# Ledger of designs, part 35: VH-VL binders against Exosome complex component CSL4 homolog (exos-1)

Target 1, 208 residues: Exosome complex component CSL4 homolog (exos-1), of Caenorhabditis elegans (q9xxd2)
Amino acid sequence: MLAETLVAPGDKVLDAIGEYRMGKGLYEANRRIFASVAGFVNVYGFRDKSDNLVQVIEVRRSEDQLDNELLPFHGAIVTAKVMAVGLRFAKCDIISIGDKVYKKRFSALLPKKKLRPLEPELSEPFKNFVRPNDYILAKVCEDAEIKDKFVLSIAEDELGVVLCRGRFGEPMQKVDWNTVVSTRTGKTEPRKMAKVPQKCTLPTQSVA
Below, E stands for the ipSAE of ESMFold2; O stands for the ipSAE of OpenDDE; V2 stands for 0.75 times the mean of E and O plus 0.25 times the DockQ between their complexes.

## First folded at step 20 (VH-VL; framework fv_dalutrafusp)

Design aa2 (from j3 with heavy chain Y104F; at its last look DockQ between E and O 0.38; V2 from the best seeds 0.70)
Fold by OpenDDE, look of step 20:
Structure aa2 (fold): chain C 208 residues (1-208), chain A 120 residues (1-120), chain B 107 residues (1-107)
Amino acid sequence: as target 1 above (208 residues)
Amino acid sequence: EVQLVQSGAEVKKPGESLKISCKASGYSFTSYWIGWVRQMPGKGLEWMGIIYPGDSDTNYAGKFKDQVTISADKSISTAYLQWSSLKASDTAMYYCARFYENYFSYFDYWGQGTLVTVSS
Amino acid sequence: DIQMTQSPSSLSASVGDRVTITCRASQDISSYLNWYQQKPGKAPKLLIYAASSLQSGVPSRFSGSGSGTDFTFTISSLQPEDIATYYCQQEYETPYTFGQGTKVEIK
C-alpha cells in the first residue's frame, strides 16, 4: 500500500505520476516522482470545479507531534552509520534519534566542506575524520544545494565518532579527540571523536 | 540538454606535450565532478582521475598521479587533461564524463572521446 | 585499490536469450556498484546504479542485483542492439575502478 508509507528525501514514490496530481512534498525527476521531505505518503481525492474526480499524492508530516519528532529534522542529533566515504561526502545511514531507533534507515550525506560560513573548515582530508562502518553522532542540517538527502554535520565538538572498529574488526580505543588506537595492532588512526556522550542506540556492528 | 564535447583526435610524437579538452554544457559546471577515463586499444576502461570545477579539487588514481594533469576553466565550462611528455604507451581513447556525487554516485554523461595516437 | 573481476570475459548468445554477467569485488562495497554499456566505437553509457537501480530511459530488460562482494547484471531477453561490452564499476572508494569488461555478441 502506497498510502502511509514512510519516505525520506530522495526516495522514489512513483515510477510515473500517472493519474495523480502531484501535491506537496514531492518533486519530479526523469518522469519519476520523489519525496522532497521526510514524511508519509498520502493520497486523497476531491472533485474539481468541473466535477472531475482528482487524486492527489503528497508527502506530509504526521499530525502527531511525537511522530514528527521521531523523524529526522533540522537541528536534531542523530546516530548514523558511515557506509562509505566519497569525494565530497561521506555516505551515511541515519539509524536513530536519541534512544529511539528508526524503523527505516534514512540516507544522508556528511559533507567534507563546511555547510555554514561560520563553521570551521576541516583542515585535513575528510577520510581522516570518519571511516566506513563508524557510528557517529551528527546534527541534521539544512543545505540549500542538497535537496534530495538529509545532510549531516559533525563540526561541533560534541559530535563525531562514537564507535569504530579497526581493519580487522577489532575495537578501536580512543586516545584523544582526534585519534584512536587499535586494540589488536596498537596502531593509531585519525578519527573525529565526539566529546560529549549523548544518549544513542547503536545496533550490533557486523564485521564487513 | 547535458553535453560533453571533447577536442578532436591527436597525433603526436613521443616527448611532445598535449592538452585535450572537454567542454560541458546544459548544466551547472561547477556543481558536478568531471572525470577522465582511459581506454587503451582493445582494452577496458581505466579511471584516471577527477576534478571538481567549483574549487578545482582533484583526485588521481595512483597509476596516473604525476603522469597527467587534470584541470578546469570554469569561465568556459571546460575540463582539461594534459601531458608534459607523451609516451607511445599513452596511445588510447580518452573519455571525459560528468560524475554525479550523492549517496550513490555515477558517471551519467560522457564525452564522445578523444583519440590520442603517439608514435615515432 | 579495490579489484573488480567480471565473468565471463566474453559470451555469445542468441537473440531472446537470458544473459547473465557477474562482478566480484575484492572487498565489501555494499551496493556502491554501477553497470555501463559500451557499444563498438561509442562512449560508455550508464545502465544501472546503486547495484540495482535502472537509469532513466534504459530498457527494462536490463537489471542488476547483489550487494557486498558479488553482483549480477542481467539481460532478460538479448536484443541485437545489445551487442556491446559491459563494465561494472565500484564507487565505494577512490580510485573508482572498473571491471575488465564482458563482451557480449550475438550468435
Scores: ipSAE 0.853, ipTM 0.949, lowest interface PAE 0.5, mean pLDDT 91
Fold by ESMFold2, look of step 20:
Structure aa2 (fold): chain C 208 residues (1-208), chain A 120 residues (1-120), chain B 107 residues (1-107)
Amino acid sequence: as target 1 above (208 residues)
Amino acid sequence: EVQLVQSGAEVKKPGESLKISCKASGYSFTSYWIGWVRQMPGKGLEWMGIIYPGDSDTNYAGKFKDQVTISADKSISTAYLQWSSLKASDTAMYYCARFYENYFSYFDYWGQGTLVTVSS
Amino acid sequence: DIQMTQSPSSLSASVGDRVTITCRASQDISSYLNWYQQKPGKAPKLLIYAASSLQSGVPSRFSGSGSGTDFTFTISSLQPEDIATYYCQQEYETPYTFGQGTKVEIK
């Protein structure tokens, strides 16, 4: 996952590490978390020996984009970018598997029935869960109807949105498991958030 | 062979009701969206709305919401577009089309169109 | 709603000419853009999806390119049977709006 926003050494990334495991490119000062290198903020997950999902936050240097192409497999925890929200599916690109960033993106579908353990009612809009340009932590799964694309699930509490921006490109802050707030407008938006620490603060600056 | 066959042309007066049909064949009717597209005389295409016949889920463009009703009868593989009270401005060609939804989505098969003329 | 603006509204060209039509979205739609052909008196037909992918059975003289907000549709060598109105359509978010169309005629 890349946040598309560069951070420089000394930039604050988080107010507190929370339940994240602190990864590469970060340091803690006065309980706050700062970038130690220039790069892009990345969040990924893996299952530990006790089958608990561990989430890691890091700053990834651009050179690390050359990691091997391990194909996504059933049960894998992946990081994906939501590209568009359709009628019955969100269209996603798988970016990485665990801490390994792919050289190319893999197309995937996130079905509405995989947004939470109990299928959403027909009246619940898809945008209450994910939106374009969100980055999600998801599990690769099987689907009886979909055989030509990778299928993702964010139904588990520890899966869901890990990074998002509002309609004007502004950072969004987690309020609750189902709510983020715009750092620019103060307005809230629903999301299905991954079970993670409260806040990731990114500097506002030009991307690329 | 996928086919969408629409009901014949209609001539109506303002205030009358109308229900036009789109009969599907050659595929699993309940597994694909059916959309309706309006084309007013001499004008371009307008996306009106869409239905998933498997569960009757619908999505309407705002200008058509509450102006028309999109429905389907899965027992006869037929989708419908209906008006409770026609206006002269409803005069147009109406197409049904099958919508393939995947990572990339599009209308892949179209009906022949139904011309609706509403005049006093 | 996402507005799709095509240009030109109409054009005339000779057989064999290269024809280019542009489509601009009112916001970033990535590559979720389709092109349809509607011949006179006929239903529309899908030519291109995903901005640049040709539908099966579509002649190779048709092509598309672009991403984000600016898209182009090209006929490399115009043929008499290409007389039609061409429409772009975004499938990024509902309503899946069409451009206003570009009428292509032979001189």
Scores: ipSAE 0.772, ipTM 0.893, lowest interface PAE 0.9, mean pLDDT 86
ESMFold2 (binder alone), look of step 20: mean pLDDT 94; pTM 0.953

Design aa3 (from j3 with light chain E91D; at its last fold request DockQ between E and O 0.35; V2 from the best seeds 0.72)
Fold by OpenDDE, fold request of step 21:
Structure aa3 (fold): chain C 208 residues (1-208), chain A 120 residues (1-120), chain B 107 residues (1-107)
Amino acid sequence: as target 1 above (208 residues)
Amino acid sequence: EVQLVQSGAEVKKPGESLKISCKASGYSFTSYWIGWVRQMPGKGLEWMGIIYPGDSDTNYAGKFKDQVTISADKSISTAYLQWSSLKASDTAMYYCARFYENYYSYFDYWGQGTLVTVSS
Amino acid sequence: DIQMTQSPSSLSASVGDRVTITCRASQDISSYLNWYQQKPGKAPKLLIYAASSLQSGVPSRFSGSGSGTDFTFTISSLQPEDIATYYCQQDYETPYTFGQGTKVEIK
């Protein structure tokens, strides 16, 4: 039974909709049904106005803290690694929530519109914010255009880069909230640094 | 069905201007990138640039920056590649392709190509 | 710009043979690599994305592997219809550069 199975965005829920009515948290692609949100699969039935039995399949978000340790949920603050920078999105792997490392990495997108509260300029929006191999504190959020991946935001001042490396793989040090300096070359680069309270530490396993 | 249909072959002289087109159908035109790829005779594929018709955001390879202009008309789901002044070296096959951007990105649908011949 | 280098530039093999093409990136691009097939006189076709994921509708004899800088494209059993030039392409960063191509012919 598909019921109570935890799913992430992009996970296949059904090969076909069959006799089910599609509820919330799902989308259809090539006649297959996928999760658009993180949560558990729920099936419920009701009788419609014509007294027909209707079965609805949906994905519900879990409010259980234990579930949050298994997969990212909307509103959660997570640590992610920037894997690559695209045109509209930075490609990221979610690694941990707080000091708890997930059993697996989750693919995520950081849209250019989620870099700052105001919409950024169109050309090379990520250059001043994040680069590949950076580790970021980000909030899991929703985007209507992205259904098959987690979506991240670093728009809040408390969110952003927490660890970054230079072009030679060297660690970079924070100069200010918008600038880092290479420990190897002494050259500065722009980064949106997270304003992290003193208690936030990156998991040691994520740095390797 | 997703389809990209390009304009017909062009024969031009050096110094002439040219605008070729790529008409898209079967999907939301404003939700995907359209890229242009050059292939010179007997040579490989060259990424030229790309446009997002939803907001007309464009990105060019350095080699093609200021050499060509990429544009789109979303009202007719058409992307364009244009030259202000053609050179003999512009002789090539030009492909438009839909670019899917996600955690992984790729060109999943291609036009049939437009052959451009520039000769005196 | 990231340079993509394929090897060999051309090869000839018999029907049923295993064919292997390599692609090297000038820097670490993780798994952000695609493979395309271009038959003579035709537009390119996507075969593999994410270094190893088979595009829908593509025969299972095609496969890809690798990560970082070194990638491999394989045809497990070469068929007559596989006569084409194959290209790797990185989607790590713009410009999204292609390899120079590998021409595959049948003996």
Scores: ipSAE 0.906, ipTM 0.958, lowest interface PAE 0.5, mean pLDDT 93
Fold by ESMFold2, fold request of step 21:
Structure aa3 (fold): chain C 208 residues (1-208), chain A 120 residues (1-120), chain B 107 residues (1-107)
Amino acid sequence: as target 1 above (208 residues)
Amino acid sequence: EVQLVQSGAEVKKPGESLKISCKASGYSFTSYWIGWVRQMPGKGLEWMGIIYPGDSDTNYAGKFKDQVTISADKSISTAYLQWSSLKASDTAMYYCARFYENYYSYFDYWGQGTLVTVSS
Amino acid sequence: DIQMTQSPSSLSASVGDRVTITCRASQDISSYLNWYQQKPGKAPKLLIYAASSLQSGVPSRFSGSGSGTDFTFTISSLQPEDIATYYCQQDYETPYTFGQGTKVEIK
């Protein structure tokens, strides 16, 4: 399940909507965002008419899950959960394609070479980009060497981390596109955040 | 097919240097990690560190960082574990092993071990 | 570093007995856990990966289960050739630490 965060009506989901478009199952009160229904928190991306990637946050009921017959395909924009960070790969589960949540997760690999358009510096560790339990927007790629797993990329600026939590399970707040800060401790952590194009970051809902 | 053949047993004195080897065959040497695992007498297995011979990338466990050097020579498909100054506490069996990295990762082939004895 | 704690440290059992070994991680490691067998005087051998997946050629009497922090390794019917020390190892994050081992003997 997406995010694997189960919420009930009235649970706080976000301190502020930020750069997300507010999806279904949410409401705003006192500038905070709450669940209006029981379900799971979901973040997905879609491309608007101007081909800008818009990030949507919603609460989705489990009964609305997609059958897994619609496999991830080359070029698809998926939401994935980082399960572990290895030596040359992050291990990911593909959770959804667009707004369609899969019933069954698909195993995937995020190679270090797919973290940015140019390979990261030799001394720049994987943890500066993604960490376990992060949720990412990624593109499904074909790879000449890896044929037994789906391969993901977050090299594009619009791809990367969309949700992460700190060591206490607390929400992390974006400082910039490469840094988040704990809402409890004030300590920073590096991440490659999924950038929203300037048009999609305006304080108005994107046209779909 | 896949084989990891380690150099023979060593008897050394404290303060001496040592370099032990692990020769790989039967697979593409530059496409898999090779790791080193220590087993002190009567004790369990300890993950020491790992090298990717394709680009010489290394990762060490903290207690072994700066205590040993892991290296590889891809022209002869050989990995090495090296001490600049041995201690009596380095007495142990040392295994090399090939590390398969995918969604799930593990040591799939092991060398026979090299016994290193350090005593005055 | 993630600490892996096995229990018991040793055991003796009769041929045919069911043997259970546990491994506890100091933090959630999902299912990134391997089990190795080391017979006396020999190199270790992989038996189980992904907490519960048998490596090719491993007898079906061996099994593994668990996720998160608590994992179990079982020999459904102990055989004489199963005399060995068994190690868990996490492959969640470096260093990929091993448990301290569980020595299994025949009574």
Scores: ipSAE 0.775, ipTM 0.894, lowest interface PAE 1.0, mean pLDDT 86
ESMFold2, look of step 20: ipSAE 0.746; ipTM 0.880
ESMFold2 (binder alone), look of step 20: mean pLDDT 95; pTM 0.957
OpenDDE, look of step 20: ipSAE 0.864; ipTM 0.949
ESMFold2, fold request of step 21: ipSAE 0.750, 0.763; ipTM 0.887, 0.891
ESMFold2 (binder alone), fold request of step 21: mean pLDDT 95, 95, 95; pTM 0.953, 0.954, 0.955
OpenDDE, fold request of step 21: ipSAE 0.874, 0.833; ipTM 0.956, 0.956

Design aa4 (from j3 with heavy chain I50M; at its last look DockQ between E and O 0.42; V2 from the best seeds 0.71)
Fold by ESMFold2, look of step 20:
Structure aa4 (fold): chain C 208 residues (1-208), chain A 120 residues (1-120), chain B 107 residues (1-107)
Amino acid sequence: as target 1 above (208 residues)
Amino acid sequence: EVQLVQSGAEVKKPGESLKISCKASGYSFTSYWIGWVRQMPGKGLEWMGMIYPGDSDTNYAGKFKDQVTISADKSISTAYLQWSSLKASDTAMYYCARFYENYYSYFDYWGQGTLVTVSS
Amino acid sequence: DIQMTQSPSSLSASVGDRVTITCRASQDISSYLNWYQQKPGKAPKLLIYAASSLQSGVPSRFSGSGSGTDFTFTISSLQPEDIATYYCQQEYETPYTFGQGTKVEIK
């Protein structure tokens, strides 16, 4: 009801901040909350490291379409870029939901236990599934231990790597659902490939 | 309050075995990596390896693989670094540290160090 | 393994001076770089993570910058308590290697 309200600078948005954290486009005067720009009221949330719900209230200018789009949500199919591969997680940036590219990237973690339906063996290296700079089709999910980041899964056969490049930036070509080959060197690399890639959107500049 | 308390200094001879400890408190021991970092006299820091006490998963730097064993005892929240046969070149300060693994990762809490001296 | 090279290996500066330390990775590590301070006889302490993010409780005179292969650590105004050896560490891939360290002393 409060969300999507059009406001002008100086309009009261709230009688008190309450449980919200103040975002952009707002200021406080006399313990009341006012818009500092013209735009639409927007509310979004996330859970911090302590599993507390943090809700942010802001005013978005009408021309800022990204702020009017939903955050990644549980069950959503997203395209993400693998930024680095750690010990128990791959570090990922969510770049799109369905075929809609976000204006910003959202940090996410891909746990090793979410690489396939059953947890991989302890000795099985993460790099057999995904590697830095891969683009993956993944599902947003929840994890009992990870509450401060979006969590991804590629466990389903339809999810996994959709685009990867080799050490020299060259295209990699699928050999089978768990192997790609360099178009430059002829050497193979293991990957978990998406078996029936769904439509996904990749920003051109993100591949460079 | 997160604390890592290491066992005391050791003076050993080459060929002897040794097990040093790092007792953790103030956090969920099974939910964080704990790592070992070597610092030889007058030298820099060297990442040796880490253990995830929750499932005993280990990761070693190649230099230290098969040279030391990293282990943990969940019942007493304690990690260990051990040698089956010490060499004089093992003389160093050894730190344990908690490794926070998330989108960005780092050692956020460190033990006080255990000085190991191995001399003939 | 990713090699981390710090420069200089040591430096001397006066109180109040701006101090700059560089760290070069042998490959692109994005922003997955940490800086630690180790005072004489003490355990290391995290100062900066993610190349540029200050850890809680760290004075604002410390800063970091860089991405890819070249990183810079700066003390804007050197204080006597900043006498220490500073280490960069990559956390892009195991083994999570440290630079060799930069010893900072007061003239």
Scores: ipSAE 0.759, ipTM 0.884, lowest interface PAE 0.8, mean pLDDT 87
Fold by OpenDDE, look of step 20:
Structure aa4 (fold): chain C 208 residues (1-208), chain A 120 residues (1-120), chain B 107 residues (1-107)
Amino acid sequence: as target 1 above (208 residues)
Amino acid sequence: EVQLVQSGAEVKKPGESLKISCKASGYSFTSYWIGWVRQMPGKGLEWMGMIYPGDSDTNYAGKFKDQVTISADKSISTAYLQWSSLKASDTAMYYCARFYENYYSYFDYWGQGTLVTVSS
Amino acid sequence: DIQMTQSPSSLSASVGDRVTITCRASQDISSYLNWYQQKPGKAPKLLIYAASSLQSGVPSRFSGSGSGTDFTFTISSLQPEDIATYYCQQEYETPYTFGQGTKVEIK
């Protein structure tokens, strides 16, 4: 049942538009229908001026403000897991907002380049700031060029890595805000560590 | 329609320089990576490196670092692969490909390939 | 570098047969795996991305599955036009690496 399904930007909603009319919060790519916004799939019908029954499919936000706050939104601080590190983006799964864990993981991109002119440019290669399997505090940002995923930023001092493990799965300890050390090997690695004022509860890491 | 059209086959001698091209059309050239992939005769695919024409950012596989140069001219939507001094071992088919980078990334459009033959 | 190992290196099957190719990564790469088809004398073509997502315009007889280190590519019913070499490719991290390829022929 498509109705009331939670979707995120870039999620496939339909393989084809079929007999539906495309409403708000959706876009078509390669004849497939995708969500352009986070929300719930809604299908409603009406009769047009010619008395034809028309079915519209859309993605809409919840009427409940509390529910909306549980979805990633611009400006929200979220916890995300770094899944992979690409050339221009780290690929992340948004896991939680505040102390509330999402039922669904939301795909997100953490860009290497600054999103806004006023944001500081990363001086180090992006790969030196986060690694796969790191957990990060990040801000959800808007990016006009990226419409099919959430976009994250860790540019602020309070944002960045909050939990990381070494290549052997061992815990890494913070040396400074830009460096961690392996508890197993004693070797240091670069990380942009979050300056977290309060203790954060993170989900259990799966050892790959 | 997205198209990548590569320059024609090359026959060269060892020690010669070479620059082959990949002209892109049908999309925003500055918004996608262009990668180069080598295929030696009868062998598999090897990622060499790529360029982001928007800011000329380049990445190379270690094997090809300092062995080739990847560049782009965004004014004519063309990417290049060049050698300063060819070796016989450079004999191969070379493909350019558009690289879509997102949460999932892939090479979705490929050039027809440029055969480079280096022999004495 | 992440090593990608395909199995088998070559196979021959009859039209209508189910064909299965395996790709193993030297480390966990989640679902960041693509499959390409290269017909003789042609450029590679993307068939599958994200381990299991079918590229637009690709016939439904092609499919992919798996995550982590083990991946499978399947042709449910082999057709004559499917004669090609198939490659897996990880996009988990640079350098991007391909499997050695699996040559598929018709008996």
Scores: ipSAE 0.853, ipTM 0.946, lowest interface PAE 0.5, mean pLDDT 91
ESMFold2 (binder alone), look of step 20: mean pLDDT 95; pTM 0.955

Design aa5 (from j3 with light chain Y96F; at its last look DockQ between E and O 0.37; V2 from the best seeds 0.66)
Fold by ESMFold2, look of step 20:
Structure aa5 (fold): chain C 208 residues (1-208), chain A 120 residues (1-120), chain B 107 residues (1-107)
Amino acid sequence: as target 1 above (208 residues)
Amino acid sequence: EVQLVQSGAEVKKPGESLKISCKASGYSFTSYWIGWVRQMPGKGLEWMGIIYPGDSDTNYAGKFKDQVTISADKSISTAYLQWSSLKASDTAMYYCARFYENYYSYFDYWGQGTLVTVSS
Amino acid sequence: DIQMTQSPSSLSASVGDRVTITCRASQDISSYLNWYQQKPGKAPKLLIYAASSLQSGVPSRFSGSGSGTDFTFTISSLQPEDIATYYCQQEYETPFTFGQGTKVEIK
């Protein structure tokens, strides 16, 4: 689900909490995770005292969104939406930094060389890692060649796709850290998944 | 100053091989994609494929995969489109174009075109 | 592959007329759509990128709009030099397919 996706009380957010820390605006019923308030779904990360990445999912009320004057900065953990996948870059919009959702989006590029800890072999298609409409947890970094846009990395294992939808807008279910499956077609797609809960679904349009 | 200059018109017979060229100047050749676009007589534009000369990475439209070869020679800033065995249906105008890739992407500079005619 | 369908295939209009061309994508492509002009005997030329952004040096009578699957290209007042075939192209995912083209002629 994208961070700007509006949910209502009672909408299912996740089939299970998994490795996420449960944030505000959520409750658990029958081992499923639901929104307790109307608002926007947000996923953010921080590093604990032991430098482990902790991932939090929450629902922020519309009134709780803040005008954040902080620009994305080197080293920041951000949530971004993949808008399109080009040839050497994915085109992304940064939508939040930490637990704070921006009022506006910042254009960013995710270079192919930032998909893995070391620059990857060019034999793998970009589409094996991310696809349009994916939501990613990413790190803002510097790049010697790219100076007109923010640059993102998902190289760390804890970074990568946190939510994704299929071609028809349907929820995708994780099969493993490199594969998701369409709930509509049964076809699999490769992705670089962040370390996230075992089940990860988007809310449906038809919820009451 | 960006310029793409293509090789001249070709008249060929079916079964012959052909390699047409696109010489780039006025920019860093290894830092931009070069794409090839076919236009059959009286028809529209078709995206054939693209090469990144910096590392020779290629991407082909499915109908052209294994039908043509796209290559580049960095030392002379030249991209190529090549057939091993031409067919009469390959008669068309072929354009090379530079692809600017950023948050928004497009073909920003085009060659003048190379007319390829394949007939008995 | 994303199919791009232009309408109409051709049109004939008088100088000064408003001309409208549509382009429909087979899936949501956000705003990742370009428009090119190809005059007879010449290479294509970029007019509009990002669905609505006018390329530098392009006359303001050209405009574009739309997002998602439905896009519109408009010439507000057709001029004799606008005789050309116009193409949309998606740059959302490879292959970066073109529409079939719309031939614009003066009556």
Scores: ipSAE 0.673, ipTM 0.829, lowest interface PAE 1.1, mean pLDDT 85
Fold by OpenDDE, look of step 20:
Structure aa5 (fold): chain C 208 residues (1-208), chain A 120 residues (1-120), chain B 107 residues (1-107)
Amino acid sequence: as target 1 above (208 residues)
Amino acid sequence: EVQLVQSGAEVKKPGESLKISCKASGYSFTSYWIGWVRQMPGKGLEWMGIIYPGDSDTNYAGKFKDQVTISADKSISTAYLQWSSLKASDTAMYYCARFYENYYSYFDYWGQGTLVTVSS
Amino acid sequence: DIQMTQSPSSLSASVGDRVTITCRASQDISSYLNWYQQKPGKAPKLLIYAASSLQSGVPSRFSGSGSGTDFTFTISSLQPEDIATYYCQQEYETPFTFGQGTKVEIK
């Protein structure tokens, strides 16, 4: 059933608009319909001024405030897993908010460049801050240029890596806020470590 | 419509310099990466490097680092690949391609290629 | 660097045949894999991204599957216009690397 399906920005909702009228929270790309917001797919019908039956498809937030708080939102602090490190973005999966794990993983981008003029720009490549399979505390941010994914930031001191493993899958130990050390090899690696521990639920890490 | 149009075929001698171009149109030039891919005669595709015209950020494959220079002129939506001194081994087809970077990334539009022949 | 190994290097099949190409990564790259088609004398064309997502405008006979280290590209019913070399490409990390290619011919 399409209705009441939880979707995130960038999720495909329909292969084609078909007989639906596109409502709010959706955008069309390459004749496919995608969600532009996190929420639930809703389909409703009405009769237009010409007494034609019109069906509208939309993505809307829940009427339940609690449910809305369980979806990523601007300003929320979330736990995310770094899936890959690209050129301008680290690719992340949002897995939880606070101690509540999402039923669905939400795709997100962690940009290298600053999102806001007042935010510090990361001067070094992402590989000096996060690595694949790291778990991070991050803030959900708005980015006008990115509307098909959640955007994350770890610019604040309280945000950053909270769990990481070395190349051999061994635990890495925090040396300082910018450095970790392998418990196996004793070699140090750069990481932007979160300074303020927050309650989060982390899944069991699988060794890649 | 998105298009990448590359400069014409080049015939050069070893030791000569060369700069080939890739002109982009139909999209925001400064919002997408432009990559360069080499294909030697009868061989596969090789990723050489990439540039973000918005800030001229560049990345090279190790094999091509310091061997070529990738640049861009955003005023005319053109990316460049250049050699200071060509070698016979540089004989190949060179493609530019738009790189879309997102949660998933790919080369979605390609130039027609520039054939570079280096011979004595 | 991540090594991408395709199998086979070349194949010949009849029109209507199912064609399968395999790509193996030297390490886990999740689903960050693309497939390209290059027809003779032409530039490469994107067919599949994210291991299994069909690019817009690409015929449905093309498909991709897999995750981690092992990936498969399939042509469900080979057509004459499908004569080409096919490449996998990882976008997990730089440098981006291609497989060596699989040349597909018609018998």
Scores: ipSAE 0.845, ipTM 0.938, lowest interface PAE 0.5, mean pLDDT 91
ESMFold2 (binder alone), look of step 20: mean pLDDT 94; pTM 0.951

